# VHH binders against p49116, part 282

Target 1, 238 residues: p49116
Amino acid sequence: EGPLLSDTHVTFKLTMPSPMPEYLNVHYICESASRLLFLSMHWARSIPAFQALGQDCNTSLVRACWNELFTLGLAQCAQVMSLSTILAAIVNHLQNSIQEDKLSGDRIKQVMEHIWKLQEFCNSMAKLDIDGYEYAYLKAIVLFSPDHPGLTSTSQIEKFQEKAQMELQDYVQKTYSEDTYRLARILVRLPALRLMSSNITEELFFTGLIGNVSIDSIIPYILKMETAEYNGQITGAS
Key: E = the ipSAE of ESMFold2; O = the ipSAE of OpenDDE; V2 = 0.75 times the mean of E and O plus 0.25 times the DockQ between their complexes.

## First folded at step 16 (VHH)

Design F25 (framework vhh_7n9e_1; at its last look DockQ between E and O 0.92; V2 from the best seeds 0.85)
Fold by ESMFold2, look of step 17:
Structure F25 (fold): chain B 238 residues (1-238), chain A 120 residues (1-120)
Amino acid sequence: as target 1 above (238 residues)
Amino acid sequence: DVQLVESGGGLVQAGGSLRLSCAASGFTFSNYGMYWGRQAPGKGREWVSGISWSGGYTNYASSVKGRFTISRDNAKNTLYLQMNNLKPEDTALYYCARPGYGKHPDSDYWGQGTQVTVSS
């Protein structure tokens, strides 16, 4: 009955494409985002509890929550990625599209609101000074969400989520004994993740990834990839 | 192979100061919050102070607030405890700790500790 996660799951090292271009472009943004996505999927796949649920359940869980895991990854790696710079470049591109009448005002407003929500989420996580241990368990809580339709093994998934919550509570209580409300402050940030649109995330970060294929469609193939190929995708090694 | 090595303890007169250091290795120091604990002879362990990964959040036991300051240097993988206005009641084995994966502090990672003895 060992812990849900270990130190190997707390490690979450994103390496950025090198060299960074003088002008941020779609290719750099998409490669950076792809590395984060594959790192997030490799992370999930490495969890023994996740492995125990079986391939069909694994695919269903990741399809349901990949955007939440990706968004947590963005918040965790925001400084390494220079996320604020990436988002500013995207905003500039959208503003040029308005001036050239290339997109509807309604669509641009939706995308700008999504960017603002993402920035606000990342700011709230930074203000709480969330660490790698805490992020690992927040990702586990999101991953083992029994609420998604169409899931099998819902009872076991709920038990894994409860274990993740308990182990996060233990960590917070032991580290910050005089702050009895830190866990609650952390957990109340999670509902915002379900308000993030996966379609807009794809538009912002994955426009150049293999044409028009959605992330949802490639999840089964990502989960079946061999470890060596994962390492190539995570590091961008050529 | 998580290792925590405390230093800076010693014998000091009441009202004096000491600065404890904790060198960390075998894990990515900046991924974790850290804490200091202490254990007086014949007493249970007492949590003293905790610090977040960047140092942006700190937390103290009521018995040491205003006298002790926790800090860290992630570039040196080192945790610190500045102890001012020391009292005989502060006499204890001081250890730095990184939380482990169990409910009780007995499952946490801590070093052998550094003895602080406050006379008078």
Scores: ipSAE 0.724, ipTM 0.905, lowest interface PAE 1.1, mean pLDDT 88
Fold by OpenDDE, look of step 17:
Structure F25 (fold): chain B 238 residues (1-238), chain A 120 residues (1-120)
Amino acid sequence: as target 1 above (238 residues)
Amino acid sequence: DVQLVESGGGLVQAGGSLRLSCAASGFTFSNYGMYWGRQAPGKGREWVSGISWSGGYTNYASSVKGRFTISRDNAKNTLYLQMNNLKPEDTALYYCARPGYGKHPDSDYWGQGTQVTVSS
């Protein structure tokens, strides 16, 4: 049995909408987020182990962890996306809503805390100087999580997760042989992903584009999308 | 195909300095951490130093700490090893490496190596 991932899975290149507007509007933010989401889903789909689980199990896994995968994608693509600028724009839009008394004080606090958690997570990952190989395996560990409710084939999912963890460990040990704790420093960041609300993420990044349609409901369609169709979406959108 | 080509080795007196280079091609250089290893005559491969993708993080074997400096230029797809205060025990074939997949060392990508000889 070969490795879980390959160089093709380490490559994770996000193409941003062009041209970039002078003012980051809701449409640009949503389009950027959608491209990242599609890229993340197609990345998962390209993994042989993921394919081996079958369509129903695959869909259930992605539904369970799409927010975590998306967040890891944000961290990995933070520079290309100008994530700090995007988040600042989102905060500005939120402030407008606050001035219009559209949100309760509790909801405002909840959303602001979520944005803070996103920023903190991405900053922490940047500080660790995570590379493309490590991101790929972190995403695999998150993807093959057996502890989500309603999953089938949990034993096989667990085996894939263990394989991902072991291969990441081997990579870190070979590259940084005298840094005994690097793997632990990396893995200890993963729990932060579980503290983030998928609903708030969806509201902040996707509401302006998909309206009242949930990410959960469109995941099966994204996973069935042909590569050529996906490429057409990312090149045709502005 | 992944290719790594080391250069900069040679004969130097104890206390001297050398700067090794490693030219990388055939993969996205900035996606990977890199490391230097060495193999002395009659001995196994030894890890020397590692560097993160951006160069912002480095670590070293205890035997070379304070004397060697690893760096990289992603724009040039090049890895470097500055070796100062060289000792006879540093004599070895030095190689740069990109980690592969799996625990087995042969899964990694190595160059042909460059010979460093330190005389007393």
Scores: ipSAE 0.920, ipTM 0.971, lowest interface PAE 0.4, mean pLDDT 93
Fold by ESMFold2-Fast, scan of step 16:
Structure F25 (fold): chain B 238 residues (1-238), chain A 120 residues (1-120)
Amino acid sequence: as target 1 above (238 residues)
Amino acid sequence: DVQLVESGGGLVQAGGSLRLSCAASGFTFSNYGMYWGRQAPGKGREWVSGISWSGGYTNYASSVKGRFTISRDNAKNTLYLQMNNLKPEDTALYYCARPGYGKHPDSDYWGQGTQVTVSS
């Protein structure tokens, strides 16, 4: 019955920490990234189809795809975040912090390749002029991925993914009725999200997290947050 | 609630020009692609032109390509259709639209329309 998403799910407004420091630091980057991650998880939680899958399935899906959702969010919010400036600052820090060590040299190469892939992804989305509706449905397609190891309810997840693909197709075909290739140009961008390492995303954007806290370990707690606490995290009010 | 209000229609001689406007409210205009459609007397609705959220990408029906230009001003929540070299066949009620959820055009949000009449 009914569409998978509504206008509420097309709305995706990131509130940045204020004021922006004159010099970017790990705390500002981590706070900005954390707000985007919380906004992304709040977005997922608000989808009735997602809620219907149940808590255990919800946790498993978000653990499997948080990096893909986060990367789509970075592309969608690139201008609000001044993402190019953040990435330039990270690159500059890496170049200035080169140390001797075969392993650290290999790690630096992996990180630089990840930054390049992220920049290319964001540039491709900008060139396609992806709108809020298209982003909402691309996020739904990656969220309802039935092919992650260890998932239960895979047939229902697949049906929700197919519904997301169908509704995106309807929108693109109605908006750009003479362009038979736009949908294919959009969808072919998605496989690149799985080539980006969640470990490297965590290193780049969440280095300011205290102790040995991983994104995987906090996801169940964020998904269980009370509405007021969750809203406080999104806006930075608490 | 989504509201779309068209204006700028009128009577014009063949070869003339008109600029249509559509004022949008009740939603975040910049989150959506938009399109113009038209319905000629005794005919079904025809898609005319679509535009992406920033205006960076546009698409046109073959019947209007080269003559019509779609544009938008997100600061003013306004969609435009510049119509040049108008033909009698362009006579129709012109509607602006935000795509809705689902395949059927009835799921879309349409304005009341603005009448364009082109005399021979």
Scores: ipSAE 0.876, ipTM 0.953, lowest interface PAE 0.5, mean pLDDT 89
ESMFold2 (binder alone), look of step 17: mean pLDDT 87; pTM 0.879

Design F26 (framework vhh_7n9e_1)
Fold by ESMFold2-Fast, scan of step 16:
Structure F26 (fold): chain B 238 residues (1-238), chain A 120 residues (1-120)
Amino acid sequence: as target 1 above (238 residues)
Amino acid sequence: DVQLVESGGGLVQAGGSLRLSCAASGFTFSNYGMYWGRQAPGKGREWVSGISWSGGSTYYASSVKGRFTISRDNAKNTLYLQMNNLKPEDTALYYCARPGYGKTPDSDYWGQGTQVTVSS
């Protein structure tokens, strides 16, 4: 029919908890991360093509890609979140855990490598000067991934992904006409998202809030929320 | 509604300079890359220069490279094109543009344009 996304999908505004504490704590980090996660899921829900796939497929897609969407959101909102400050606070916590012998050396190495990969991803996106339109379409490309195990409607999902790729290409070619390789430079960043462990993301950003349940397990409930409840989660109102 | 309003055109002698401005409204300016295009009398539209959202990456058609400089001020929602060493062949109606959704130029948002005339 029409284009996959609209200006409303390019708009991605994260509202941070206020006031920011003088010293970061797990509660502030988890609240900030939760707002970004809920904003990301609300963004996905608002796409007509996504709605057309049906509730069961929608749940399966978001369960499969929430970590990729969340990581893209971290990169896009890095300045709003003061992400570098949050990551520094997490590193300090990990250093204290080493001193207290609370975590194994292997585990700390895995977590530090994850933080390094996240920082490098965010730095590469900043260096490429990715804009809101490009972020919206990168999120659409990862959302409409037909290659996750257990998905139904894979042909339709693939068509939406191809549509996202085509519309991103059109934008890049019209905007940056003389840069014939910009699209390739952008798209080769996406495989790095799949190398990032969702379990480590949960540990780093959701430890104080999610407890013993996985984000995967709560996604169906978040997607079923009434609009008012959904908005309350992403703004901290009601 | 997306609105783009160009200004700064005029008549100038070959070798002269002009600075074009484009005031953008109706969308979040900093979310989009922008570009300048031009249309000379009796010719089709030509892409001139593009700029990333932050202004950190800029691109130029070979015909203007080294002479034109694109820039933006996101706080003012304004796009600029500094045109130096103007040539008679630069005579055209100049448009700022925000890319739209779809492959064709008809999907883009263009202003009314500002006329640049370079006399020999």
Scores: ipSAE 0.802, ipTM 0.914, lowest interface PAE 0.8, mean pLDDT 88

Design F27 (framework vhh_7n9e_1)
Fold by ESMFold2-Fast, scan of step 16:
Structure F27 (fold): chain B 238 residues (1-238), chain A 120 residues (1-120)
Amino acid sequence: as target 1 above (238 residues)
Amino acid sequence: DVQLVESGGGLVQAGGSLRLSCAASGFTFSNYGMYWGRQAPGKGREWVSGISWSGGTTRYASSVKGRFTISRDNAKNTLYLQMNNLKPEDTALYYCARPGYGKTPDSDYWGQGTQVTVSS
């Protein structure tokens, strides 16, 4: 009944920490990434179809796909974040680590390959000129993935994913009526998200979080936050 | 509440030019692709041209390709259609649209339109 998403879900406004430091540091990068992660979780939680699946299913879905949602968010917010500047700073740090023999060559190679894949993904999305509506529906397709192990209500999740795919198709075909291939060009970008390591994403963007805590381990706590706490995280207000 | 208001239509002779404008409000204009459509008297609606959020991707119906140019100014929340080398068959009510939630064009958000009449 009714569309899967609304204009509220197309709105995705990242508020960056202010002021931007003269030289990028781990604290600024981590705070920026944390705001994007919390914005992404709040976005998912606000979807009526998502709420209807229940808390346990919601937690399982987000734990399975947070890296895909976060990466889509990085692409969508690349300009607001000055993502290219952040990635350049990380690359510069890695180059200095090579000179000083502080990190293994194998680890540096893995991280550099991840940065390259991330840049390629963001560039492909920019080249396709993906808009806020398209991003919202790509995030919905990723969120309502019925194929993750241990999920319950998989038939209902699949129906929501199919609904997301159909509504995205409707939008693309109405906007670009004579472009029969645009939807396919967009959808073939999604498999690349599953090839990106969540562990390397954590190292690049969430360095400085407490000890050995993984992002998927804190997701249940984030999803249980009150609206005011969410707003505090995404705006930096306290 | 989505609102779209077209302007710039008028009477012009064949071979002439017109520039249509569409003022958008009630939504974040830069989040959406937009399109122009037209409806000639006694005929169905025809899609004319579509544009991506940044203006980086544009598409045109075969009947207008090479003659019409779609553009947008996100700072002004305005969509444009520059029409050159107008033909009598371009006579129609022109409307701008934001794609809506649903399968048919009837779910889209449209303005009331601006009339373009091209005399021979």
Scores: ipSAE 0.849, ipTM 0.943, lowest interface PAE 0.6, mean pLDDT 89

Design F28 (framework vhh_7n9e_1)
Fold by ESMFold2-Fast, scan of step 16:
Structure F28 (fold): chain B 238 residues (1-238), chain A 120 residues (1-120)
Amino acid sequence: as target 1 above (238 residues)
Amino acid sequence: DVQLVESGGGLVQAGGSLRLSCAASGFTFSNYGMYWGRQAPGKGREWVSGISWSGGHTYYASSVKGRFTISRDNAKNTLYLQMNNLKPEDTALYYCARPGYGKTPDSDYWGQGTQVTVSS
């Protein structure tokens, strides 16, 4: 059987759109987010355990957790994305929308609360100095969540999640032997991901989506793409 | 192919200092935490010090705390261990390690080691 993940799964390289615009705009933000989403889907699909669950189970898992995977990806790629600059631009846009009465105050409050939660999450990950190995296993723990409504094969999913937890524990204990609480500090960050609205993530990062189509609606199509098509989306057209 | 090559060991008098280096290749060094271990004659392997990927967090065994400093240079793919106020009890083969995959310690990647001998 072997380990759940390999060095291939620890490698998570986001390629940003070029050239960088003089002013941050919705198009650049959406393209950057789309590349991260496709990279995240390609990452999940490359895991042998994930493939072993079968197409229907795979689709259901990713539909349930894409926002959590995406948020972990944002934290992991925060520097290459200049995420703090993107969030500042979004906040500025929202403040202008309040002053012009173009958006409801209630909706702006929800979006601002989401941004604060996202910033808090990314800052906590940075302070813990989470590495590529730890991110890969945190993503695996989130991916193999047996507790989403409507899932089948929950016993096998739970076994893969437990395997991910055990392998992460092994890594942390070997690397940071005197820090008996590091694993606990890392794992208690995960519940916050479930409190972040996928609807608000879509509004912040995927405003360029076609019509009223949601991310969870397109995930089945993304997962069925050929490898070459995935590579095209991850690298983008030049 | 993951490779770790230690250097910098030698013979030194008690109270002296040595700086060990570990050259890493075959993987993306900055994706992993790293650690130093040692094995003294007639003893089992002892974990000495660990470091997070950026160098932001460092950890030390009680036996070396305050005397040893672990650091890394990700641009050079190199791990370091600065050893000060060396004691005869620090005599050991020192090796750097990258954690491997799975439940067993045998999954870890170890260097060949560099010998440190401290005279009284």
Scores: ipSAE 0.824, ipTM 0.921, lowest interface PAE 0.7, mean pLDDT 88

Design F29 (framework vhh_7n9e_1; at its last look DockQ between E and O 0.95; V2 from the best seeds 0.88)
Fold by OpenDDE, look of step 17:
Structure F29 (fold): chain B 238 residues (1-238), chain A 120 residues (1-120)
Amino acid sequence: as target 1 above (238 residues)
Amino acid sequence: DVQLVESGGGLVQAGGSLRLSCAASGFTFSNYGMYWGRQAPGKGREWVSGISWSGGYTNYAKSVKGRFTISRDNAKNTLYLQMNNLKPEDTALYYCARPGYGKTPDSDYWGQGTQVTVSS
């Protein structure tokens, strides 16, 4: 049995909408987020182990972890996306809503804390100087999580997760042989992903495009999307 | 195809300095951490130093710490190893490596290496 991933899975290139507007409007933010989401789903679909689980199990896994995958994608693509600028724009839009008394004080606090957690997570990942190889395997570890409710084939999912963890460990040990704790420093960041609300993420990044449609409901369609159709989606929108 | 080409080795007296280079091609250089290894005559391969994708993090073997400096230029797809205060025990074939996907270093990608000889 070969490795879980290959060089094709280490490559994770996000193409941003063009041209970039002078003012980051809701449409630009949502389009950027959608491209990242599609890229993440396409990435998952390209993994042989993921395909081996079957369509129903695949869909259930992605539904369970899409927010975590998306967040890792934000961290990985933070520079290309100008994530700090996007988050600042989101905060500005939120402030407008606050001035209009559209949100309760508790909701405002909740959303602001979520944005803070996103920023902190991405900053922490940048500080660790995570590379494309490590991101690929971190995403795999998150994807093949057996502890989500309602999953089938949990034993096989667990085996894939263990394989991902072991291969990441091997990579870190070979590359940084005298840094005994690097793997631990990396893995200890993963729990932060579970503290982030998928509902708030969806509201901040996707409401402007999908309206009242949930990410959960469109995941099966994204996973069934042909490669040519996917490429058309990432190049045809501005 | 992944290619790594080392250069900069040679004969130097104890206490001298050398700067090794490694030209990378055939993959996205900035997606990977890189490392230097060496192999002395009659000995196995030894890890020397590692560097993160951006160069912001470096790691060294105890035997070379304080004397060697690893760096990289992603725009040029090049890895470097500055070796100062060289000792006879540093004599070896030095190679740059990109990690592969196997447990052992044999799964990694190596160049042909460059010979470093330090005389007493």
Scores: ipSAE 0.918, ipTM 0.970, lowest interface PAE 0.4, mean pLDDT 93
Fold by ESMFold2-Fast, scan of step 16:
Structure F29 (fold): chain B 238 residues (1-238), chain A 120 residues (1-120)
Amino acid sequence: as target 1 above (238 residues)
Amino acid sequence: DVQLVESGGGLVQAGGSLRLSCAASGFTFSNYGMYWGRQAPGKGREWVSGISWSGGYTNYAKSVKGRFTISRDNAKNTLYLQMNNLKPEDTALYYCARPGYGKTPDSDYWGQGTQVTVSS
């Protein structure tokens, strides 16, 4: 009973490392991305419906969708992050790698295609003028995806996803009562998230943090962190 | 606590203009789309206009399209409704609203309203 989310879940405040360096480096990009990832996991863990599914299910869901949540977070926080500047710096680095013959042309092509897909996604979300409430519910729809292989409790997960879809519909229809198509325009953006490679996301944003260990391997540990530890990560406090 | 306080209503002759304001507090204004509604004597609540968080997208009821303009100032936590070429049929109590959790407008956060009376 009650709504799936509350005003506390609509609040999504990313604190960037300060000051921004004159020339972007791997450390700054990695720290910025890590703060967003930790904020995203803390957001998911705070949802009562998510907590009700239990620890094993929680871990499985976040491991399956962290890249989708992270990408939605990049779009939502694009201005705060100066994401276009970060992506431009990454592109410049990749072009220099071609000149120095450090990476294969095929790998650089894959990474460039990923960056263009990411830019297109962020631009489409900006063009739709997606708000904090809409982002919270899009993240909930992604989080409560019953169709990932290996999941148990899929019936309960599907019910939470349907609840998220219904509550998003209510909001959009009440806010823009003469626009019968806005919800459809928003929802058709979601399939693009599953075309984004989590391995390439790791390479672009987490190179300084992830060696031969993937993000999905560390997720169980992040989800078990105390609230104070999350706050330390998302604010940069020691 | 979510609070919305409307102002700017009054008595005006047909063909005149009024600008309504809504001061929002108790929530992060820029996280939400907002809308204006109205209630005429003896009628239910009617949705008038909605606006996205940045003001980049707006939507209007057919009865007011081309005459009313919704806008917002996020730095001031204020929502506006510029009403031009007013008609007697526009006479109503005007409310600003933040959408709440639930299907019906009864779940929304409404202000007290500001009365607009248009004489012929």
Scores: ipSAE 0.881, ipTM 0.955, lowest interface PAE 0.4, mean pLDDT 90
Fold by ESMFold2, look of step 17:
Structure F29 (fold): chain B 238 residues (1-238), chain A 120 residues (1-120)
Amino acid sequence: as target 1 above (238 residues)
Amino acid sequence: DVQLVESGGGLVQAGGSLRLSCAASGFTFSNYGMYWGRQAPGKGREWVSGISWSGGYTNYAKSVKGRFTISRDNAKNTLYLQMNNLKPEDTALYYCARPGYGKTPDSDYWGQGTQVTVSS
């Protein structure tokens, strides 16, 4: 009952490690990406509709869509993150991997295609001038996707997704009354998120993770984390 | 709390210009699109113009397109409406608004309005 989201869910403030080094390195990229991941997981956890689905369903939903949420976060925070500079640094490191024979030619092609798709997605979102309200609802639509394999409570998840779609429609219609197509232009960007590989995202942004631990395996821990621990991970204050 | 305070209204001759301002507080201004509405005496509110968070996208009612320009300054938390070539039918109480979470504009956040009167 009531709106799916509130102003607290529209606020999505990423704080970058300081100072930004003149030459980007793996540690800075991984810390920046980790802050975005934790911010995205805390955002999802804070939604009352998400909390109502229960812990097992929550874990299943986030494991299914964390890469899509992360990619929306990259697009939303692209300027504050200097994402174009990060991607350029990653391409330079990829050149070093070719030099040292660390990656196959096929893997390099996959990674470069992923980088291109990511940049195109971010450019398309910037061209539409998507705001924090719109991003919050796009994330909700992605989070409450009932068609991922292995989900329970798919009827309730579908109802939450429909509510998110309707509330986004209401916002767009009230703000931009003479543009009947803005919602459609926004929503047609979402299928590109399913093309993003979580495996490649881990390689691009999470190379510095302790051990070779996948994001998929740490999601239950992140979702159980207390708010004070979230703040320490997001800001580096611990 | 969300607060919106309009200013810059007044009496102006037909063909003249006026710039309205809306000071915003109580929320992160740059997270939201904003819009202007107006209400002539004895009529309902009419949507006038909307603007995206950075100002990169703007949208106008047919009756004001080409004459009015919406803009914003996120550093000053201020929304603007430049009104040129004003006509008597533009006479109204002008409101700035931030969308709320309800279905209809009645649930949105509105200022108290600033009066614009255009004389022949």
Scores: ipSAE 0.794, ipTM 0.929, lowest interface PAE 0.8, mean pLDDT 88
ESMFold2 (binder alone), look of step 17: mean pLDDT 88; pTM 0.881

Design F3 (framework vhh_7n9e_1)
Fold by ESMFold2-Fast, scan of step 16:
Structure F3 (fold): chain B 238 residues (1-238), chain A 120 residues (1-120)
Amino acid sequence: as target 1 above (238 residues)
Amino acid sequence: DVQLVESGGGLVQAGGSLRLSCAASGFTFSNYGMYWGRQAPGKGREWVSGISWSGGSTNYASSVKGRFTISRDNAKNTLYLQMNNLKPEDTALYYCARPGYGKTPDSDYWGQGTQVTVSS
């Protein structure tokens, strides 16, 4: 009983590494992306409904949807991150790799298509003028997805997703009463997130990760992280 | 915690103008869309106009479109409603609102309202 989210869940503040280097490098990009990923997982962990599902379900849900949460976070924090500058640097690197014959043409094509899909997604969210409340509820809809293979407690997950959808609908209808199709325009953006490859996201943003550890393997550790450790990672003071 | 305080209402002749202000506090103003509503004597609440977080998107009830302009100043945590060519049927208590959580309309955060009376 009570709403699924609160004002604390609408607040989503990314603290970037400082200072920004004169020339972007893989370490700066990886640290920036890691902070966003940690912020996204901390956000999920703070939701009472999410906590109520239990640790095993929590781990399974975040493993299934981290790429969608991360991509929503990229769109929401695009200005803070200077995401367009990061993507331009990656594109320039890929174009140089084509000319120097260092990467396969098929792989470069896949990566470039991923970047274009990401840019289109971020542009669509910007054009819709999505706010912090709408982002919080879109993240909740993605998080409480009952349709991932191998999930348990799917009926309870579905209930929380439907609650998220209903609360988003209420907000949109109250704010934009004459725009009867705004909710549909927003929700139709979500399927595109499922089509984006988590492997390519890892390659673009997490290449500097020590030992080439997969995001899937670190999720349980991030979810169990103490508040002090989490705050250290977010502020860079760990 | 959430507080919304309206001002700028008053008595005005038909064809006149008023500018309403709403001072918001207790939350991060720029995270939320906002709206203005009104309640005429003996009638239910009517949505008047809504605005997105950046001010880039605005929407208006058919009854006020072309006459009213909603705007916001996020640096000042303030929402505005510029009302032009006022009509007697615009007489109402005008309130500023942040949409709240849950399905019930009473979940919204409302100001106390500012009275607008349009005479002929």
Scores: ipSAE 0.826, ipTM 0.922, lowest interface PAE 0.7, mean pLDDT 88

